# Ledger of designs, part 19: VH-VL binders against UPF0246 protein Cphy_1568

Target 1, 255 residues: UPF0246 protein Cphy_1568, of Lachnoclostridium phytofermentans (a9kqm9)
Amino acid sequence: MRIIISPAKKMVENIEALPVCGEPSFIDQTNQLLTYLKSLSYEEAKEIWNCNDQLATMNFERIASMNLKTKLTPAILSYQGIQYQYMAPEVLEKDQLEYIQEHLYILSGFYGILKPLDGVTAYRLEMQAKVNLSDKKDLYEFWGSLLYNKLREETDFILNLASKEYSKCIERYVTEDVRLVTCVFGERKGEKVIEKGTYAKMARGEMVRYMAEHKISTMSEVKKFDRLDFSYDENLSNETKLVFLKGESNVRDRK
Short names: E, the ipSAE of ESMFold2; O, the ipSAE of OpenDDE; V2, 0.75 times the mean of E and O plus 0.25 times the DockQ between their complexes.

## First folded at step 8 (VH-VL; framework fv_tixagevimab)

Design c6 (from a6 with heavy chain K57Q, light chain S95R; at its last look DockQ between E and O 0.80; V2 from the best seeds 0.00; counts 0 for: pae E 4.7 > 2)
Fold by OpenDDE, look of step 8:
Structure c6 (fold): chain C 255 residues (1-255), chain A 119 residues (1-119), chain B 109 residues (1-109)
Amino acid sequence: as target 1 above (255 residues)
Amino acid sequence: QMQLVQSGPEVKKPGTSVKVSCKASGFTFTRSAVQWVRQARGQRLEWIGWIVVGSGQTNYAQKFQERVTITRDMSTSTAYMELSSLRSEDTAVYYCAADLEYSNSFDYWGQGTMVTVSS
Amino acid sequence: EIVLTQSPGTLSLSPGERATLSCRASQSVSDYYLAWYQQKPGQAPRLLIYYASDRATGIPDRFSGSGSGTDFTLTISRLEPEDFAVYYCQQYGSRPPYTFGQGTKVEIK
């Protein structure tokens, strides 16, 4: 089993907390992207980042001085956000870190796909960014099936905890020999499931931690996730979707 | 470890200038942005301007365009805010805050500098 | 210039209660660039939330941010005694100035 998650928007440098244990699998493609970004004018780069002038200036400077070989931070510690806070990688035990190193992948617009302990530098590049590199129109085209193929080589089961913006890089290429299962964390509103971004991020992070703590390897074990007031709903779930509902535990006890 | 330390309180006469310093430590100053914010007693936070340390690019609120200058010294990891033609209305606590490594969040704040403008 | 309007001006609550603070923008702001700060008397502002919904380092989970476009919310699920303070929102999703809201004071009932 492999688990995929989204990166965070904010990145920090933290060189000392955990050792870097490898380089990104597609570092050459990342270098290609970096070279491309370095070749852009300010206006072109600004368009890609889709931000104001001041932020564009900051990022322009970052790209200009970026070195993918120095000042590296383990990927799992570089990303800052609510998902990663709940994952709390900095307090994972040795065996838990080994688990995520084996099973967890982080999708990235810049790096493509990362293992938790891959060395990375801070960047700003979302997967949905519009880049015109060679014959490719965007990062989805740039990466193509490369990321999925990486996963396919390792597993026939992918647990998707990534946002749609990133998971579609995988979903588009899924073959019959691989089972992709997406987790949905939401609240029941009538017959609908409402997924709130904040709670979803919390739950995704907590799920990763839960899986690491219990060394989860099967879908049945994933279904037992019950943290943050979430519980598995069998009726709303299917072979490719696991639905977890918040605040439903009390309802089950009444039936 | 990561902190911003501002200069001490200032007492100024109207028409004069004040220059407040903000010294960074514990992080790479050259890869940050610094904003300046002031707050009069019992009043709301007011944005003055900011500087991108590496490039030196600045932007000021319109209210301060003609009177404020924000600078930085990379060798000493210090940002400066100079306000000229001081008025009584400029009496406030002035804060610096840093966006570290272009993270798009101002996580670190100075302790504030009280500037009093009085005759 | 984007104007941020916070509501209510003052929120009087007891410890243990839920606090809901609103920040409304005069025009759409990307969730990339909305922050919440806490300020106690005599202290500098402290970052609570960035990117509309991400908690800053060391911030308790009782604090949460939500919203998009023009409407943003800071929620304190269960007020602690130390949470009584003034809260500000700031936007920097458009051209400067990176304006603040006028603040919401959370006080003890």
Scores: ipSAE 0.248, ipTM 0.755, lowest interface PAE 2.2, mean pLDDT 92
Fold by ESMFold2, look of step 8:
Structure c6 (fold): chain C 255 residues (1-255), chain A 119 residues (1-119), chain B 109 residues (1-109)
Amino acid sequence: as target 1 above (255 residues)
Amino acid sequence: QMQLVQSGPEVKKPGTSVKVSCKASGFTFTRSAVQWVRQARGQRLEWIGWIVVGSGQTNYAQKFQERVTITRDMSTSTAYMELSSLRSEDTAVYYCAADLEYSNSFDYWGQGTMVTVSS
Amino acid sequence: EIVLTQSPGTLSLSPGERATLSCRASQSVSDYYLAWYQQKPGQAPRLLIYYASDRATGIPDRFSGSGSGTDFTLTISRLEPEDFAVYYCQQYGSRPPYTFGQGTKVEIK
């Protein structure tokens, strides 16, 4: 089993709680993207980054001096935000760290796909960025099937805990020999399930932690997830989608 | 331990200038942006401007454009805010805050510098 | 300039109660540029929430942010004694100046 998750926009440098243990698999492609970003004017770059002048000015300087080999932070510690807070990688026990290093991949518009302890430098490039490189119209075309093929070489079962923005780069290429199963964390609204961003991010992080703590490798074990007041709903689920409902699905079991 | 330490309180006469310092430690100063804000007693926070430390580029609120200069000294990891032609309504606590590592969030704040303008 | 209006001006509540604080912008603000701060007397602001909904490091899970466009909310699910303070929203969007709301004071009833 391999688990995919989204990155985060906020990144930090020089966390020394865990060592860097690897290089991103697609560093050559990352170098191509870096060269492209360095070729942009300020206004072109600001448009790609979709940000204010303060942040664009900072990132323009960062790209100019960026070195993909120095000042590296383990990917899992570099990304910040609510998903990563609920995952809490800095306090995982040794065997739990071994689990995520074996099973977890972080998707990235800049690096493509990352192992948790791969060394990264902070960057800004969202997967939806409208880049134009080598006749590719966006990052989805740039990455093509490379990320899926990497996963396919290692597993026939992918658990998707990433947002649609990122998982799209895998989903589009899935072949019949690989099961891709998406976890949906939401609330019931009539006959519909509504996925609410903040709670979904919390649940995705907590699911990774849950899986690491229990060394999960099967779908049946994933279905037992019950943290943050979520529980599996078999009626709304199918072979490619596991639906977890907050609160309402546990009403009958509460005293 | 990441921190911003500001210079001490200032008492100034109207028409003079004040320069407040903000010394950074525990993070890479050159990869940060520093904003300056102020707060008069019982009032909301008011943004003055920012500096991107690496390039030295600044941007100021229009209200302060004619009177403020924000600078930095990379050798001492210190940002400065100088406000000229002081008036009594400039009496406030002045804060610096840093956006680190291109994160677009102001996680670290200085302790504040009280500037009092009176005769 | 984008004006942020917070409501209510004051919330008088007891420990254990839920607090809901509103921040309305005069123009649409991207979630990416909205933050919430806590300020206690004599202290600098402390970042609670960035990107409208993400907790800053070390902030307890009783704090949550939500909203988009012109309407944003900070919720404290169960007030603790240390949560009695003034809360500010800030926007730092595409054009200066960056602006703050006038604050909501959460005080013990």
Scores: ipSAE 0.303, ipTM 0.727, lowest interface PAE 4.7, mean pLDDT 89
ESMFold2 (binder alone), look of step 8: mean pLDDT 89; pTM 0.915

## First folded at step 10 (VH-VL; framework fv_tixagevimab)

Design e1 (from c1 with heavy chain I52V; at its last look DockQ between E and O 0.02; V2 from the best seeds 0.00; counts 0 for: pae O 8.0 > 2, placed apart)
Fold by ESMFold2, look of step 10:
Order: C-alpha cells, then sequence, then structure tokens
Structure e1 (fold): chain C 255 residues (1-255), chain A 119 residues (1-119), chain B 109 residues (1-109)
C-alpha cells in the first residue's frame, strides 16, 4: 500500500530534527521546470504563481538564485500548515518514521512525487499552475503518467489522502490493475457529504499519524479510523471511496 | 530564537521626522520582507508599507507615500521606517513585522515603538 | 481597497464558552491572504491564523479559522481566561494596501 498526500504552500528551510535521506525521484524534471521558471519575466512568473507583488518579488529572487543541491530540508519537515501540524512528523518514533518512509508519498508541482525524507528546497509552484513548457499547457500535462507509473511499480493499492488539485495527477492515469481509494472526511448535509476544508486537512494529517502509530497496511484497518470524532460510514462508502463523518456532537457544535 | 527588536520611544514636535529601527535576529534577513504598521490609541491597525529585503523593493500605502521611506541595512540586519512632516495625528505605536518563508502572514512582531507628536 | 468589517464589535462571554467571530470583506479575498491576530492591552498583535485556516506555531488547537471569498470566521471552541482580548482580521490580496478589520473585543461577562 502507498499513501499520497498534498504538499503545503508554506515551507521552512534548514530543519535539523531529521536527516535528509534521499534525492527526489524526478530531480531531472525539477531541473527542467527550474530552467523554465528562470526564463520567465516577472509578470509571467507572477501569473503562474497566482500571488501578490510582495510574494512574487520574493519568489522571483528565490528562483534566480535557487540551487537544488544546497539548503536541503527533509520534505516531510519542510511543508507547514494544519495538515502537517496534525501529522506531527517531528515527534514520530523510529518505527513510525520507517513506516512513513516506506508507505507515504508527498505530491508536488515542482518535484512531482517525494518520499518523506527526500531533500528539498523551498519553492512556490502549485499543481494547477499554467506552465507552457515543450507545448505542455499545464503541470498535469507536463508530469503526464510519470507519477502514477512510479507508484504502479511499487503497489497495486493507493490510499488517496490528497486534495483533488493534487490527486488528479494520479487519478487521470489509474489503470485496472491498481486500486485507488479516496478518503473523504466530512459532515452529512441532506443527501450529500460536505467537506469543510480545515477539518478535512486536520483529518488527513491525523490519518497519516494514526496509520504510522498502528502500522496499518489494509483497507479494513483504515476503516477503523475514529480520531477527531470521525467514524467510517458504510452506507456512503464504496470500493473506491471511504467516507468518514463527524459524530453527532461535533455536527451539533458546528450548527 | 527569532526576534525583532525596535528602537525606544520618541517624542517629536510637529513638522519634524522620526526614524524607527527594527533589528532582526535568528533568521535569514536577506530572504525576508519587513512590514510596518501603526496603531493609534484605541484604534485599528493601519498598514504603512513593506520592503523585500533582498531586492530593496518597497511598496507604501497611498496615505503615507509622500512622507514615508522604508529602508534596510543588510550588514546590521536592521530595517528602518522614517516618517516626515509629523503631525499630532501621527501619534501612535509603530510596529515592524516580518514575513518569513514566502508567506504574507505577520509571523513575528517587534515590541512596538511609541511615537508621540506634540507641540 | 478591500474593506474588512468584523462582527460583533464586542462579545461578552464567560470562560468555557464558545466564541465565534466574523470578518466580512467588501470583495472576494483568496483564503491564502486572510489572517487573524489577537492583541492584549499594551502588547503587539499575536498571529493566530494564516491562510484563512492554518494555525500559527504555538497556537492552541481551540483556535480555528474557516471561510473563503468574502466571509471568514475565527472560532475559539472553549474560552480560557487568557483569551479575553481584541481580535483582528487582515487581508492582503493582489493589490495594496493591506487592510485590517476594526476588531472584535472578547470580554468577560
Amino acid sequence: as target 1 above (255 residues)
Amino acid sequence: QMQLVQSGPEVKKPGTSVKVSCKASGFTFTRSAVQWVRQARGQRLEWIGWIVVGSGKTNYAQKFQERVTITRDMSTSTAYMELSSLRSEDTAVYYCAADLEYSTSFDYWGQGTMVTVSS
Amino acid sequence: EIVLTQSPGTLSLSPGERATLSCRASQSVSDYYLAWYQQKPGQAPRLLIYYASDRATGIPDRFSGSGSGTDFTLTISRLEPEDFAVYYCQQYGSRPPYTFGQGTKVEIK
């Protein structure tokens, strides 16, 4: 089994809590993207980053001086935000870290796919970015089937804990020989399950932590997830989708 | 430990200038942006401007554009905000804040500098 | 310029109660550019939430942010004595200036 998660926009550098243990699998493609980004005018880059002038100015300078071999941070420690706070990778025990390193992949618009301890530099490039490289009109076309094929070589079961923006780079290419199962964390609203962004991110991070603590490797074990007052709902779930709902008391508290 | 330490309180006469310093420690100053905000007694926070330390590029709120200059000294890891043609309405606490790691959040704040303008 | 309007102006509650603070923008704000701050008398503002929903380092999990577009919310799930303060929302979109809301004072009933 392999688990995919989203990155985060906020990244920190030079974290000493864990060592860097590896190089990103698609570093050559990352170099190609870096060369492309360095070739852009400020206004072109700002459009791709979809950000304000303060951030665009800072990122334009960062790209100009970026070296993919220096100032590396383990990927799992570099990304910040609520999902990573609930995963809390800095306090994993040795055996839990070994589990994550074996089973977890982080998706990235810049690096493609990352193991937790791969060395990364801080960057800004979301998977939805509209790049124009070798007549590829966006990053989904740029990465093509490369990321899925990497996963397919290692597993026939992918647990999807990534946002749709990122999981699309895998979902588009899934073949019959690989089972991709998406976890949905939400609240019942009539006939639908509504994901509240903040709580979904918390739950995704907590699920990774839960799986590492219990060394989970089967779907039946994943269904037992019950943290943050979520529980598996058989009626809303199917063979490719595991739905977890907030309990009655939490739903009432949200009103 | 990441810190922003500001210069001490100032009492100024109308028509003069004030220059407030903001010394950074515990992070890479050249890869940050520094922003200045102020707060008059009992009032909301008011944004003055920012500087991207590496490039030296600045942006100021229109209200202050004719009177404010934001600079930095990379050898001392210090940002400065100078406000000229002071008036009594400029009496406020002035804060510096740093945007680190390519975010627009004010992660770290200086302790504030009281500037009092009175004749 | 994007105007942020916070409500209520004052929220009088007891420790242990849930606080819900609202921030409405005059036009759409990306949830990447909305922050919440806490300020106590005589102190600098303290960052609570960035990117609309991410907690800043060291902020207790009783604080949560949510919302998008023009409507944003800060929730304090169970008030502690140290949470009585003024709270501000802030935005910085693709155009200046940064703007702050007028604040919501959370006070002991």
Scores: ipSAE 0.415, ipTM 0.776, lowest interface PAE 3.5, mean pLDDT 88
Fold by OpenDDE, look of step 10:
Structure e1 (fold): chain C 255 residues (1-255), chain A 119 residues (1-119), chain B 109 residues (1-109)
Amino acid sequence: as target 1 above (255 residues)
Amino acid sequence: QMQLVQSGPEVKKPGTSVKVSCKASGFTFTRSAVQWVRQARGQRLEWIGWIVVGSGKTNYAQKFQERVTITRDMSTSTAYMELSSLRSEDTAVYYCAADLEYSTSFDYWGQGTMVTVSS
Amino acid sequence: EIVLTQSPGTLSLSPGERATLSCRASQSVSDYYLAWYQQKPGQAPRLLIYYASDRATGIPDRFSGSGSGTDFTLTISRLEPEDFAVYYCQQYGSRPPYTFGQGTKVEIK
């Protein structure tokens, strides 16, 4: 089993917290992207980053001096956001860290796909970014099936905890020999399930932690996830989708 | 609400130029691409060209390469398509469509602008 | 340029029936950059499917896209009265022009 998650937009440098244990699988492609980014004007780069002038300037300078081999931070500790807060990688025990190192992958616009302890530099580049590189018009074209093929080489089961923007680069290439299962964290509104971004991010992070704590390896075990007031709904789920609903546990106990 | 609003119908003489506007609202225009498509009455959709708003980069179909200019004004969130040396065959409804926030899909379309070229 | 050929030109069916529309590319379309549009008379096209198989926002689940390389299919599992229209495929891969197919008209039998 491999687990895929989304990166965060905000990144920090922390070279002392945990050791880097490897390099990104597609570092050459990343270097190609870096070269491309270095060739952009300030205005072009700013547009790609979708940020204010202050952040654009900082990132522009960062890219200009970026070295993919120095001042590296473990990927799992570099990303900052709600998902990663709830995952709380900094307080994972040794065996839990080993679990995520083996099973967890982080999708990235810049790096493609990362293991938790891959060394990364801080960057700003979302998967949705429109880039003109090697006759490719965006990062989806740039990466193509490369990321999926990486996963396919390792597993026939992918648990998708990534957002749609990132999981698209995997989902479109799924073959019959691989089972991709997507977790949905939402609230019931009539017959619909509504995913709120904040709660979904929280749940995704917590799910990763839960899986690491219990060394989860089966779908049945994933279905037992019950943190943050989420509970598995069998009726809304199927072979490719696991639906977790917030606030439903109390209703079940009343029946 | 996301929408594209195009300029009104045009009646032009052969040999003249027409400039159609497409105003975007409800999304970040600078993080989009706009394509222009036309359709003569009872005919198929025909791709004219497109522009990446942020960079201003354009590409045109070969058929229109010498006659069409696509531009954008980021301050007004408006894309433009200018077609010169108009011919009767250019009579069609012209559509703009946007790839919203780099979604890589043209999921929103303008209402269309009828351009009539007649002597 | 990539030429898209749709078939059939006209598809006559009754409500409740399954519709299968084909879009064939003259060369392989990279990374599933194929879209399907619906157009009704007097209206602008509406996006149905993008990335060959992803449904656009608000599109009913009776619409599905499949295919890869040079062969793509739009399927309407059960035709509703409002589904009778012209359907276009478009490729928007690595290189323009982003050409359209000639369209398939789905009409009521």
Scores: ipSAE 0.020, ipTM 0.546, lowest interface PAE 8.0, mean pLDDT 91
ESMFold2 (binder alone), look of step 10: mean pLDDT 89; pTM 0.907

Design e2 (from c1 with light chain G93N S94N R95W; at its last look DockQ between E and O 0.02; V2 from the best seeds 0.00; counts 0 for: pae O 11.9 > 2, placed apart)
Fold by ESMFold2, look of step 10:
Structure e2 (fold): chain C 255 residues (1-255), chain A 119 residues (1-119), chain B 109 residues (1-109)
Amino acid sequence: as target 1 above (255 residues)
Amino acid sequence: QMQLVQSGPEVKKPGTSVKVSCKASGFTFTRSAVQWVRQARGQRLEWIGWIIVGSGKTNYAQKFQERVTITRDMSTSTAYMELSSLRSEDTAVYYCAADLEYSTSFDYWGQGTMVTVSS
Amino acid sequence: EIVLTQSPGTLSLSPGERATLSCRASQSVSDYYLAWYQQKPGQAPRLLIYYASDRATGIPDRFSGSGSGTDFTLTISRLEPEDFAVYYCQQYNNWPPYTFGQGTKVEIK
């Protein structure tokens, strides 16, 4: 089994709580993207980042001086945000960390795919950015089937805990020999399941932690997830989708 | 620990200038942006401007553009905000805040500097 | 300039109660460009939430943010005595100036 998760926009550097153990699998492609970004004017780069002048200036300066081999941080510690807060990788026990290193991949617009202890430097490049490089009109075309093929070499079962923005780079290439199963964390709205962004991110991080704590290896074990008031709903689930519903609200049924 | 320490209270006459300092410690000053915000008594927070510490580039709210200068000294890890042509309505608490790791949320705040403008 | 309007102006509640604070923007703001701050009398503001829903370091899990577009919410699931303060939303979308809401005061009922 391999688990995929999204990155986060906020990244920190120089965390030494865990060692860097490895180089990103697609560092050559990352260097190609870096060279492209360095070739842009300020205004072109700002358009790609879709951000204000403060962020554009800071990132333009960062790209100009970026070195992919120095000042590296383990990927799992570098990303910040509520998903990573609920995963809490800095407090994982040794055997839990070994589980994560074996099973977890972080998707990235800049690095493609990362193992938790791969060394990274901070960057800003979202997967849906409109990067025009080498006749490819965006990052989805740039990465192509490369990320999926990496996963396919290692597993016939992918558990998807990533947002749609990132999981698309895997989903479009899935072949019959690999099972991809998406976890959905939401609330029931009539006959539909609605994901609330905050709770979905919390649940995705907590699921990774749950799996590491219990050394989960089967779908049956994944279905037992019951943290953050979520529980598996068999009737809304199928062979490619595991639906977890948030429990009762104290006022919802009274309206 | 990470902190921003500002200079002490100032009492100024109209038409003069004030320069508030903001000394950083416990984080990588050179990779931060320093923001300046003020708050008059009973009023909402009002953004004044920022400086990108590495390059020294600045941006000011239009309201202050003619009167404010934001600078920094890399060797002392200190940012400065100077407001000229002071008026009584400039009486406020002035805060510096650090914007770390390429986000625009204000992660750390100085303790504030009371600037009183009166004749 | 994007104007942020907070409601209610004052929220009178008892410890242990749930607080729900609203922030409405005059234009759409990406949920990744909205923050919430807490300010107690005589103190500097403290960052609670960034990117609409991510908690800042050291902020208890009783604080949560949500929303998108023009409507954003800060929720305090169970008020503690130290949570009685003024709360501000802030936007930092696209172009300067960055703007703050007028505040919601959460006070002891």
Scores: ipSAE 0.281, ipTM 0.731, lowest interface PAE 5.2, mean pLDDT 88
Fold by OpenDDE, look of step 10:
Structure e2 (fold): chain C 255 residues (1-255), chain A 119 residues (1-119), chain B 109 residues (1-109)
Amino acid sequence: as target 1 above (255 residues)
Amino acid sequence: QMQLVQSGPEVKKPGTSVKVSCKASGFTFTRSAVQWVRQARGQRLEWIGWIIVGSGKTNYAQKFQERVTITRDMSTSTAYMELSSLRSEDTAVYYCAADLEYSTSFDYWGQGTMVTVSS
Amino acid sequence: EIVLTQSPGTLSLSPGERATLSCRASQSVSDYYLAWYQQKPGQAPRLLIYYASDRATGIPDRFSGSGSGTDFTLTISRLEPEDFAVYYCQQYNNWPPYTFGQGTKVEIK
């Protein structure tokens, strides 16, 4: 089993907390992207980053001097956001870190796909960013099926905890020999499931932690996830989608 | 509310030029691309060209390479398509379309501008 | 350039029936860079499907896209009266031009 998650927009440098244990699988492609980014004007880069002038200036300077081989931070510690807060990688125990190193992948616009302890530098580049390099018009086209093929080499079961923006890089290439299962975290509203972004991010992070704590390896075990007031709903789920609903745990016990 | 509003209908003589505007609102214009498409009456959609708003980079269909110029004004969130050396065959409804915040698809369309070329 | 050929030219069906529209590319369209549009008389095209199979915002579930390589399909599971229109496919796989198919007219029987 391999787990895929989304990165965060905000990144920090932390070279001391955990050791870097590997290099991104597609570092050559990343270098190609870096070369492209270095060729952009300030205005072009700013548009790609979609940020204010202060942040754009900082990022522009960063790109100009960026070295993918030095001052590296473990990927899992570099990303900052709600998902990663709830994952809380900094307090994972050794065996839990080993679990995520083996099973967890982080999708990235810049790096493509990362293991938790791959060495990365801070960047700003979303998967949906509009980039024109060589004959490629965007990052979806740039990465193509490379990311999926990487996963396919390792597993026939992918648990998808990534957002649609990133999971698209995987979903479109899924073959018959691979089972992709997507987790949905939401609230029931009539016959629909509404995903609130904040709660979904929280749940995704917590799910990763839960899986690491219990060394989860089967879908049946994933279905037992019950943190943050979420509970598995069998009726809304199927072979490719696991639906977790918030606030219904007590209702099940009453039936 | 995201929308593209195009300029009004045009009536032109052969050999002249027409410039159609497309004003964007409700989204970050600078983070979009705009394509122009035309459609003659009862005919198929025909791709003209596109512009990446942030960089101003353009690409045109070979058919229009020598006659079309696509530009943008970021201060007014407006894209323009100018077609020169007009011919009767250029009579069509012209559409602008934009992607959504660096989406790879053009999901918002203007209402269209009728351009009539007649002697 | 990539040429898209849609079929059939006209599809005559009744409300409630299933519609299947084909779009064939002259060469492989990689990474599913194919879109479907709906156009009603006197109106601008409306995006239905992008990335070959993803529904645009606000598009009903009865619309679905599928396919890969050179063969793509738009399916309307149960036609509603408002679904009778012309449908176009567009490829944006390679560098421009982003060519359109010639369209399929779905008309009421």
Scores: ipSAE 0.005, ipTM 0.494, lowest interface PAE 11.9, mean pLDDT 91
ESMFold2 (binder alone), look of step 10: mean pLDDT 88; pTM 0.903

